# Miniprotein binders against Mucin-6 (MUC6), part 29

Target 1, 185 residues: Mucin-6 (MUC6), of Homo sapiens (Human) (q6w4x9r395to579)
Amino acid sequence: GHCSLEGGSFVTTFDARPYRFHGTCTYILLQSPQLPEDGALMAVYDKSGVSHSETSLVAVVYLSRQDKIVISQDEVVTNNGEAKWLPYKTRNITVFRQTSTHLQMATSFGLELVVQLRPIFQAYVTVGPQFRGQTRGLCGNFNGDTTDDFTTSMGIAEGTASLFVDSWRAGNCPAALERETDPCS
Below, E stands for the ipSAE of ESMFold2; O stands for the ipSAE of OpenDDE; V2 stands for 0.75 times the mean of E and O plus 0.25 times the DockQ between their complexes.

## First folded at step 4 (miniprotein)

Design xn46 (from xn45 with L7Y A10L E11T R64E)
Fold by ESMFold2-Fast, scan of step 4:
Structure xn46 (fold): chain B 185 residues (1-185), chain A 81 residues (1-81)
Amino acid sequence: as target 1 above (185 residues)
Amino acid sequence: TPEERLYTLLTKAIRLFLEARRLAEEGKTDEAIKKVEEAVKLILEAAELAKELGLPELLKLTEELLEEAELVLEWILEESG
């Protein structure tokens, strides 16, 4: 299945339901028992330009018990707060430059992330068939039914995107990236 | 339903943007441009349907996707450079 975060604020779920995102925080994009070490993919959104109504994707985060990989619109890749030269490889994850404008995170567990850096920061998530019916988050539940794609963190199917999106906030603002810059860490 | 058809048109358009980018990365610039053109056709069909159904949020989404089509075309042309 494919999930996309495009145009700064558009999301299309694994079941192909499109919606617009208006929040400014860190949100859970994908949780699944198929992800090792309690892994989760998260998206960081912030205000864009002078318009208060517009938000844009600024970073994508893969978080597990072992790793916190952050890919930002500034073309910086970090793991556990340390900047990494590309290609960067761990046991199960490789981050590399796919094209002049795209970075890819490939994994051994059926998750693939491609981020477009220019002209606008965008993300594309691909998951293998083992994830079918076993995903939660902004990318939906991947069960082949679009009517319940807005299932909240409490397990309630909503008719509108706003309550759905708010339920998947990963934490309080400031964004996840700022938590790594604590001088005490 | 008509609303499900609208979702299908918009989702196909978004997926065509992804396919256009992959084709451009393979050096298939003309094919990539054709995918963006196909996406624009679907977005315009979705815009007409959104107006007919009185769904202003989805109509706004079609407008934003047309802006995305312009950005994708700019990127493809830069990549082919």
Scores: ipSAE 0.005, ipTM 0.242, lowest interface PAE 11.4, mean pLDDT 74

Design xn6 (from xn0 with L58F E62V)
Fold by ESMFold2-Fast, scan of step 4:
Structure xn6 (fold): chain B 185 residues (1-185), chain A 83 residues (1-83)
Amino acid sequence: as target 1 above (185 residues)
Amino acid sequence: SDLEERLKREIELVEKWLKELEERAKKGGISEDVKKLIEEARELVKRAKEALERGDLFTAAVLLIRAFLLLRRAAERLAEEEE
């Protein structure tokens, strides 16, 4: 399964449902019992201020009981608050420069992340088949049915994106969320 | 736990960094954008400390990540403004 975060505010879920939102918070992209040690993948969004797009992806985070890996748009990679030189390797995770403009985080547990650093910070999440029907967060539930991709953190399928996106916030966030359900219009 | 001890150390470092940037901001001559970033980071650090006190390590870690990113952005802009 593939989930993408593109163009500052566009998301395509694992079941290929596209949507857009405007928000300035940390959001849970992916939670799953398939992630070891209570792992979660998260995205940090902030105001851009320089374009008509009000919000943009600024960092992607993998957080577990062992690791707090932050990959940010300024090309700084940290684990547990300490800056790391690439390639950086733990037992189960390797972060390395795939190209001059792309970093990759490879794992032993079926999760892969590619981030584009330039010209626009974007993220691409790939999960193995063991994650099917066992994901939660902004990337959807990966069950082959797009009608319930807006399942909130409380397990409720919503028809409006604002409740869906707001339910996956990590912490308190000052900005109100706006939703565009059709990214082509 | 090791994670709790690490988060306590991170909060101490962030609080020290925040205090240094706040003191610099009080000397004047910096933009409202930088002041806003510092103010937002201060609120996140406060909430992270409260979460840690409650034993909510996940929330503390998440809030601390955002605080670090805002302070780093503030420091970068401050360096540009003081060139």
Scores: ipSAE 0.292, ipTM 0.671, lowest interface PAE 3.1, mean pLDDT 79
Fold by OpenDDE base, second read of step 5:
Structure xn6 (fold): chain B 185 residues (1-185), chain A 83 residues (1-83)
Amino acid sequence: as target 1 above (185 residues)
Amino acid sequence: SDLEERLKREIELVEKWLKELEERAKKGGISEDVKKLIEEARELVKRAKEALERGDLFTAAVLLIRAFLLLRRAAERLAEEEE
């Protein structure tokens, strides 16, 4: 399964459903029992301009009981807010520079993350086949059916992206705004 | 737990940074945007501490991460404005 966060406000689910939203919160991208130690992948969005439609991805976060990895445009931050030199290695996770503009997080449990740092901060999530039908969050449920990708954290299928996205907020943040997907994105 | 202790240490570090940035922000000529970032970060830290107190370690961690990112942005902008 491949999930992408591109263009600042566009998401394509594991099932290849594209949608757009504007929000300034931290959202759960991926939760799964396949992630060890209650792990979760999250996306941090913030304002990039003065209007409500000017929002962008500013960081990707992997958080578990054992690990905290924050990938932002300028650095990789781990436990205690410390910036780490690359490559950074934990028991099951390695973060390294893939190219001059791309970082990669590799894991031993079937999760891969590629982050484009420049010119636009973008993220690409890959999960192994063992995750099929066992994923939750903005990246969808990875069951091959695009029609049920907008399933909320409470297990309710929504017809619009806004309520779906809002249900996956981590913390109390302003509501997201739904926009039409740009076919040119 | 180990996670709880880690979060406590992170809170201390963030609070220290907050204090430093707040002191710098008291100077004239600092933009309102920087002040707002600091204020928002302060609120997030407060909420993180509350979450920690009730045992919601996940929420605490999430809030602290966002607070840190805000403070980093504030620090960068503040440095530019002080030049």
Scores: ipSAE 0.666, ipTM 0.863, lowest interface PAE 0.7, mean pLDDT 91

Design xt12 (from xt0 with K14W R21E E72R; at its last look DockQ between E and O 0.53; V2 from the best seeds 0.00; counts 0 for: pae E 1.6 > 1.5)
Fold by OpenDDE base, look of step 6:
Structure xt12 (fold): chain B 185 residues (1-185), chain A 98 residues (1-98)
Amino acid sequence: as target 1 above (185 residues)
Amino acid sequence: GSAEEIRKLVEEAWKHLEEAERLFEEAKRLAEEGNLEEAERLLKESVKHLDEAIRLLKEAARLAGDERLTERLLFLAIELALLIYRVRELEEEIEREE
């Protein structure tokens, strides 16, 4: 399965369903029991510098009980909060520079991430066949049916991308900073 | 806004984040030990610190005036989001065990 985050606000699910949204939060891209140690892949969106209405991907985060990897345009930050020299290797994850503009996160458990740093920050997620029908988040459920990709975190099928995407918020929305948000909400 | 003022706000926010994280980890241990009541108490305290960190982050962002968050503010925002995520997961786990 291939999921892509492109053009600042475009997503193509594992089932190849394209959609667009505007958000400035951290969202869950991928949850699956196939990810070890309760692993999850997340996407961070922020306002674009050009328009108030425009949003763009600014970071990708892999989080598990053992690992925290933040890939942003300029840095790779790990558990200790320090920028790491590449290649960076953990027990089952390796982050390395693929090209002058691309980083890759390779894993031993069937998850691959390619991040284009410039000119546009974009991400490409690949999962193995063992993930079929066992994924949740913005990348969909990888079951070959595009009509149910907008399933919320609560298991409800939504008709619009907006409600679907909102359900997968991790908990912080930088752009909505002017609005008091209860982190428990 | 003043760069120094922003720096101070961010620094204070990080302190709250660190305390929230400490409390979360303790709550997690307690939950694993089956002490759900105390775990919940600590999680609530953790959330209070998270709320304060978020408040400070918002103030810093306001003072910065940039539509796009600076790298430092972005990292803070991300760390807060991640901890919130973990807190929610633990809360759900505790609820399932009750």
Scores: ipSAE 0.384, ipTM 0.720, lowest interface PAE 1.4, mean pLDDT 89
Fold by ESMFold2, look of step 6:
Structure xt12 (fold): chain B 185 residues (1-185), chain A 98 residues (1-98)
Amino acid sequence: as target 1 above (185 residues)
Amino acid sequence: GSAEEIRKLVEEAWKHLEEAERLFEEAKRLAEEGNLEEAERLLKESVKHLDEAIRLLKEAARLAGDERLTERLLFLAIELALLIYRVRELEEEIEREE
C-alpha cells in the first residue's frame, strides 16, 4: 500500500482517497500493530505562506519505544537531539540518502518512507501487504474501501477531512493559530 | 528587545521539556517494576512541566508573530508533541493494568 503527502497539505491514503487539509500540528500518519515497539509515523505541518490558512509538511517522525527519528528538510535528529550524518542505522531501521534530493528510511518490518527534500518537502509511505486492514491515522485504514478512510481516532467515520485530521492530532499545535477548515470541502 | 525575550522563553521551555522527560523516564521505570501509584504521580508532575513548556512556546510564538516558526521553535514544538504522545500512551497503559 502507498500513502503520499504532497505539495501544500495534500494527502492520498493507502486506499487512494485524496484529500487536503489546513493545520499546524503534529499528526498521527500511521499506527499499526505491524510496527514494532508501539511504532507510529507522524507528520508535522507548519504555515507556508502569508495566509495563516496555508500549511505544508515540514517534518516526518518515526517514534517507537526504541526509536525516535525526526526527518526535516535540513537534518535527521534522534533520541538525544543531535543531528546525525547519513547513513543512520539501528537494528531494524536504516536512513540514507537515496539521491541528491531524496532520503529513504528502510525497515525490516515492512515500512518504507521516502522523503523528497526539494524542490518542496514531500513524503511517500509504502507498507507491505501484512498491513492491509491493520492501519489507522491520516493514511487511512487500508481496507480497500475509501468510504471509511476518514475514521477518527475514536473509531467514528467522518464525512469531512478536517474533522478526521483534527482527531489525529498528536499534541498541541506549536502556534497560536486554530485549525482551519478546508473552504472547498 | 523581543528577540531576546523570545530566546529566554524558548530556553525556559526547553528546561521544562527536559525535566518532563526525566520524570517520564522515571515513571516508565516505576511502571515496569509494578509501582503504578508512584508512576502515576510522576506522570502528573511531568504533565505540569509539559503544560508550562506549552505556555512558554505559545508566548514565544505570539511575540514572533504570524511568521513560519523558526527552526528552534519548530524543534521545540516537535519534541513537546512527541513527549505528550508518549506520556498519554503510558497513562493509558497504567490505567489498563489497574
Scores: ipSAE 0.530, ipTM 0.777, lowest interface PAE 1.6, mean pLDDT 82
Fold by ESMFold2-Fast, scan of step 4:
Structure xt12 (fold): chain B 185 residues (1-185), chain A 98 residues (1-98)
Amino acid sequence: as target 1 above (185 residues)
Amino acid sequence: GSAEEIRKLVEEAWKHLEEAERLFEEAKRLAEEGNLEEAERLLKESVKHLDEAIRLLKEAARLAGDERLTERLLFLAIELALLIYRVRELEEEIEREE
């Protein structure tokens, strides 16, 4: 299956449901028991330049108990807080420059990430068939049914993207704190 | 200038993040050993440092305005979000065991 984060604000789920993403936080793209050591793929969004009506992808993160790989729009690749020269290889993950404008993260566990650095930062997520029906997050549940692709972190299928997206926030972002539901938090 | 003010806020936020991480790792170890009461206490201390780091980062982002977050600000925001995620997971684990 294939999930894409394109045009600064658009997402297409593994079941091919398109929606527009508006947010300025770190969001869970993909969680699955098929990812080793509690692995999760996350996306970071921020305001698009001076435009308050649009948000753009600014970084992608792969987090597990062993690895904390960050790929930013400024072509910085880190693992566990340390900058890495490409190609960067671990036992199960390789990050390398696929073209002058694209980086790829290949894994041994059926996850592949391609990041377009220029002219606009975009990401493409590919998962093997073992992930079918076993994914959760912004990329959907990969069950072949688009009507429940907006399943929240609480397990509720929503009809609209806004509650779905908000449920998959990994944490608060400074740019998004003024939009929180609890004004006393 | 604004850049120097942002730098100082970001530096202070990173120090709070480092202390929050230290407290979190201690809380995780204690929880694994079955000392849930002490783990919860340290986790609350970790959250206080996270809250202060978030406040400082929010102020730095306000000073940056509509500009794209600098590399240092972006990575600080990412690290804070990841630690908040880990803290929530541990809080749920402790509540389930109690």
Scores: ipSAE 0.335, ipTM 0.685, lowest interface PAE 2.7, mean pLDDT 81
OpenDDE base, second read of step 5: ipSAE 0.339; ipTM 0.700
ESMFold2 (binder alone), look of step 6: mean pLDDT 80; pTM 0.784

Design xt20 (from xt0 with E71K A81T L82M)
Fold by ESMFold2-Fast, scan of step 4:
Structure xt20 (fold): chain B 185 residues (1-185), chain A 98 residues (1-98)
Amino acid sequence: as target 1 above (185 residues)
Amino acid sequence: GSAEEIRKLVEEAKKHLEEARRLFEEAKRLAEEGNLEEAERLLKESVKHLDEAIRLLKEAARLAGDERLTKELLFLAIELTMLIYRVRELEEEIEREE
């Protein structure tokens, strides 16, 4: 399945449900028992543009007991706070420059992340079939049904994106501002 | 100095986070073995260490300034949030089994 974070305000879940939000926090993007060593993928959003009313993706984080990999819009890759030269390899994860404008994080456990660095920082998450029905977070539950994609961290299916997004905040941040998805996408 | 105070708070928070994680993993193992009573006891102890780590992290963030989180504060906040989420998930699981 495929989940995308585009244009700072657009998310498409693994079940292809699109939604939009504006937030300035770190959010849990993907959590699953299929991720080894208590792994989780997270997205960091901050203010962007001339108006501070706009927010955009500024970093993607992969956390586990062993690794704390941060890929930032400034093209800096760190693990456990230390800057790494690419290609960077761990036992189960390789981060490398796929093209002049894209970095890829490949894993041995069925998760792939591609980040577009220019002209706009964006992220694309791919998970293998073993993740079906076993994901939680902003990318949804990957169960083939879009009606429960807004399942909060407390296990409640919400009708609106704003409560869903706020439930997946990591840290003491203001509530996200919900914006309707453009009908033309 | 302020930076040294922040580092000390972060280091103490990390200690509590690791103890909370250890207790959580043991609680999860006990729950999987069907020992729900002992799992609940250890989960409560894990929560106490999480609460202390959160308190220390909040103090570190107050000293550092809310809008200018250091990488270390950011990573610690993320790890705390992940463990809090897993604790809630296990609490629901134990309640459902009982």
Scores: ipSAE 0.000, ipTM 0.142, lowest interface PAE 12.4, mean pLDDT 74

Design xt21 (from xt0 with I54A K58E R88E)
Fold by ESMFold2-Fast, scan of step 4:
Structure xt21 (fold): chain B 185 residues (1-185), chain A 98 residues (1-98)
Amino acid sequence: as target 1 above (185 residues)
Amino acid sequence: GSAEEIRKLVEEAKKHLEEARRLFEEAKRLAEEGNLEEAERLLKESVKHLDEAARLLEEAARLAGDERLTEELLFLAIELALLIYRVEELEEEIEREE
């Protein structure tokens, strides 16, 4: 299945349900028992441009018990807090430059991430058939039915994207992603 | 100046994040050994450091103004979010064991 994060704030789930949201937080894109060592894929959104009305993807994170891989819009790749030069290889994960404008994270466990760096930062998530009905997060539940794609972290199917998205914030969203217009009060 | 104040806030936040991480790793080790009470105590200490790091990073972002987060502030905010996520997962695991 395929999930995309495009145009700054648009998401298309594994079951092909499109939606849009506004947010300045780290969100859980994908959790699954098929990911080794309690793995999770996350997306970080921040304000885009001069207007506070728009938000955009600024980083993608793969987190497991052994790896903490961050890929940012500035083409910085880190694992466990250390900057890495590409290609970067671990036992089960390889991050490399696929084209002049795209990075790829390939894995041995059926997850693939392609990140477009230019002209705008976008992400494309591909999962193998073993993930069918075994996913949760912003990319949906991959069960072949779009009517329950807005299933929250509490297991409730919502009719609107806002409650769905808010339920998938990673922990309590750090206020550091929100900024005041004036540094003086 | 404002830049020097931001630098001091960022360095202090980094120290709190490192201490929170150290406490989290020790709590995880203790939980794996079956010492759930001590693990829970260390997780509460970790949360205190996470809260202080969040406050310091929020102040740094406020002083930086209405511009996009610098690379360093962005990565620190990500690290804070990931540590909060891991602490909450371990808290849930300990609760299930008890």
Scores: ipSAE 0.327, ipTM 0.690, lowest interface PAE 3.0, mean pLDDT 81
Fold by OpenDDE base, second read of step 5:
Structure xt21 (fold): chain B 185 residues (1-185), chain A 98 residues (1-98)
Amino acid sequence: as target 1 above (185 residues)
Amino acid sequence: GSAEEIRKLVEEAKKHLEEARRLFEEAKRLAEEGNLEEAERLLKESVKHLDEAARLLEEAARLAGDERLTEELLFLAIELALLIYRVEELEEEIEREE
């Protein structure tokens, strides 16, 4: 399964459903029992301008009981705020520079993350087949059905991206705004 | 705001966050044991600490102009966010079992 966060406000789920939202919060991208030690992948969005529609991805975060990794445009931060030199290696995670503009987080448990740093901060999440039907968050449920990708954290299927996205916020943040735009357009 | 004021806010936020985490872990254990009532009580208390931590971190962030503090605040905010999610998730699970 491939999930992408592109263009600052566009998401394509593991099931290849595209949607758009504007939010300034931290959201659960991927939560799964297949992630060890209560691991979760999160996306941090913030304002990139003065209007509510000017929002962008500013960081991708992997958190577990063992690992804390924040990938932002300028640096990789681990261990409660320490910037690390690359490659950064833990027991089952490696973060390294893939290209001059791309970082990669490789894992031993079937999660891969590629982050494009420039010109636009974008992220690409890949999970193995063992994750099928066992994922939750903005990247969807990876069950091959696009019609139920907007399932909220409470297990309710929503018709709008805004309500869906808001259900996966991790914190007290303003409500997300929805635009019906195809990320591929 | 002074650097000292920011540090105080951060430290206080950390305390609340740690307490919230403690309560959450205990609640989770109790829930697994089937003691849903007490688990729910602890989660409510955890939420109070989470709310206070959030408030304090927001205030600190507003006052912060130091890059180091900014990084620290960011990390704390993220940890807070995840813990909030976990608490809410457990609350929902408990509600479904009741």
Scores: ipSAE 0.256, ipTM 0.646, lowest interface PAE 2.1, mean pLDDT 89

Design xt22 (from xt0 with R55E K58E R88L)
Fold by ESMFold2-Fast, scan of step 4:
Structure xt22 (fold): chain B 185 residues (1-185), chain A 98 residues (1-98)
Amino acid sequence: as target 1 above (185 residues)
Amino acid sequence: GSAEEIRKLVEEAKKHLEEARRLFEEAKRLAEEGNLEEAERLLKESVKHLDEAIELLEEAARLAGDERLTEELLFLAIELALLIYRVLELEEEIEREE
C-alpha cells in the first residue's frame, strides 16, 4: 500500500482516501503489529513560514524501542539524538540519498519511506502486503474499504477528518496549540 | 540585508533551544528520582523556551523566502524536533504516573 503526505497538509491514505488538516503537532502516521520493537512512524507538523493559516510537514520520525530516526526538512538525519552521515545503516534499516532531492529509508520488515526535501518537504510511505488490514494512524487501516479510513485511536469510524486527525496526536503539544490563534477571532 | 536578520534570529533560537535542553535534562533526572512535581514544573519551562525557538525559526524561514534554510538553521531545526519529541514523551510519562 501507498500513503502520501503532500502539499504541506494533504494526506492520501493506503486505501486512496484524500484529506487535509490544519494541526500543528506530532501525529502517528502508522502503527502496526508488523512493525518490530513497538515501532511507529510519526509526522511533525508546524505552521507554514509562507502562510500563517496553513500547516506544513517539518519532520518524519521512525520510533521503536531501539531507534528514534528523525528526518527533517533541513536534510539532516539523526538517530537517538545523534546526527548521522548518509548512507546510515542499522541491522534492519538503511537511510540513503535516493536522488539529489529525495532521501529513502529502506527496512527489512516491509516498510519504505521516501522523503522529498525540495522544493517542499513531503513524504511517501509504502508498506508490503503483510500490513493489509493491520495498520492504524493517519495513513488509514489498509483494508481495501475507504468507508472506515477515518478510524480514530479509540476504534471509532468518523465521517470527517478533524476528529480522526486529532485522535492520532502524539503527546500534549502545548507549544503548538497555545501559539496558534485565529487572526479574525 | 536579510542574511544578517536571519543570523540574529538563529542565534536567539539556539539560545532558547539550549536552555530548553538543559531544563529537559534536569526534568528527566527529577522524574527518574520520583520528584514528579518539580519535573513537571521544569518541563513546562522547557516548553516555553521551545515555543520561543519555534517562533524565531518560523520568522527566519519567512525571511529566507523561497530559499532553503541555511546550514546552521538545518541543525537547529533538527535539535528542536528531537527535543520536542523527548519533551512530549516525558510529559506523557509524568501524566501517567500522576
Scores: ipSAE 0.000, ipTM 0.096, lowest interface PAE 18.7, mean pLDDT 73

Design xt24 (from xt0 with E18L R21E E89L)
Fold by ESMFold2-Fast, scan of step 4:
Structure xt24 (fold): chain B 185 residues (1-185), chain A 98 residues (1-98)
Amino acid sequence: as target 1 above (185 residues)
Amino acid sequence: GSAEEIRKLVEEAKKHLLEAERLFEEAKRLAEEGNLEEAERLLKESVKHLDEAIRLLKEAARLAGDERLTEELLFLAIELALLIYRVRLLEEEIEREE
C-alpha cells in the first residue's frame, strides 16, 4: 500500500482517502506490529510561507528501540542524534540518494520511504502486503475501507480530519501557538 | 544581544533534555526490575524536565523571530517529541503491568 504526504499539508491514506490539515507538530504517521522493535514512522510539520498552506512537512522520523533516523528538508540525515553521510546503512535500514532531488529509506521489513527534497519537501510511504489491516496513524488503517480511515489513537472512527489528526500527535508541539483570546469575540 | 539570549535558552533546554533522558533510562531499568512505583516517580520527574525544555525552546523560537524553526531548534523539538512519546509508551506499559 501507498501513502503520500504532499505540499499543502495534503495526505492520501493507504486506502486512498485524501485529506488536508494545518497542524504544526510531530505526528505518528504509521504504527504497526509489523514494524520491528516497536517501530514507528513520524512526520514533522511546521509553518510554511506558501499561499495555499500555513504548514508544511519539514522532517520524517523512523523511531525504534534501535534506531532514531531523522531526514529533514535541509537534507540532513541523522541516526540517534549523529549526522550521517549517504549512503548510510544499518542492519535493517539503508538511506541513500535515489536521484539529485530524492532520498530513499529502504528496509528489510516491508517499509519503504521516499522523500522529495526539491522543489518542495514531500514523502511517500510504501508498505508490503503484510501490513494490510495492521497499520495505525495518519496514513490510515489499510483495511480496504475508507469510511474508517479517520480512526483516532483511541480507536474511534471520526467523520472529519481534525480530531483524527490531533489524536495522532506524538508529543508536545513547541511550534504551536498558545490559546489566544479573540479580540473580536 | 538576542543571539546570545537564544544561545543560552537553547543550551538550558538541552541540559533539561539530557536530564530527562537520564531519568527516563533509569525509570526503564527500574520498570524492568519490577520497581514500578519508583519508575513512575522518575517518569514524572522526566516529564517536568521535558516541559521546561519545551518552554525554553518556545521562548528561543519567539526571540528568533522566524515563523519557522531553524535547523538546530527543529532537531531539538524533534528530540523532545520523541522522548515524550517514549515516556508515554513506558507509562502505558507500567499501567498494564500493575
Scores: ipSAE 0.526, ipTM 0.788, lowest interface PAE 1.7, mean pLDDT 81
Fold by OpenDDE base, second read of step 5:
Structure xt24 (fold): chain B 185 residues (1-185), chain A 98 residues (1-98)
Amino acid sequence: as target 1 above (185 residues)
Amino acid sequence: GSAEEIRKLVEEAKKHLLEAERLFEEAKRLAEEGNLEEAERLLKESVKHLDEAIRLLKEAARLAGDERLTEELLFLAIELALLIYRVRLLEEEIEREE
């Protein structure tokens, strides 16, 4: 399954459902029992302009009981809050520079993350087949059905992206705004 | 708002975050020891501090303007969010064990 966060406010789920939202919060992208140690992948969005519609991805975070990895445009921060030299390796995670503009987080448990740093901060999440039907968050449930991708954290299927996205907030933030726009447009 | 006012808010938010973290770690320890009642109490207190930190951060962000958060504010926001998530997980764990 491939999930993408592109163009600042566009998301394509593992089931290939595209949607758009505007929010300035940290959201759960991926939560799954297949991630060890209560692991979760999160996306941090912030204002990129003066209007409510000017929001963008500013960081991606992998968090577990053992690891905390924050990938932002300028830094990779780990458990101790310090920027690390790349490649950074833990027991089951490796973060390294893929290209001059791309970082990659590779894992031993079937999660891959590619982050484009410039010119636009974007993220691409790949999960193995073992994750099918066992994912939750903004990237959807990876069950091959696009119609139920907007399932909230409470297990309720929503018709709009805003309510769906809001349900996956990690913290208390303003409500997200949706815009019905094709990410490819 | 003034830069000084923003700094004050950020510093206060950080204090609340640190306290929340302390309480969370203690709660986690207690939960692991089987003292679920006290763990839950401490988690509730942790949440109160988190809520205050968030409030202060939002105010700081407001005063800073409608622009992208500074690096300091951004990382503070991230740390808050992460701790909230961890608190939630621990709360759920405690509930399952009760």
Scores: ipSAE 0.359, ipTM 0.706, lowest interface PAE 1.4, mean pLDDT 89

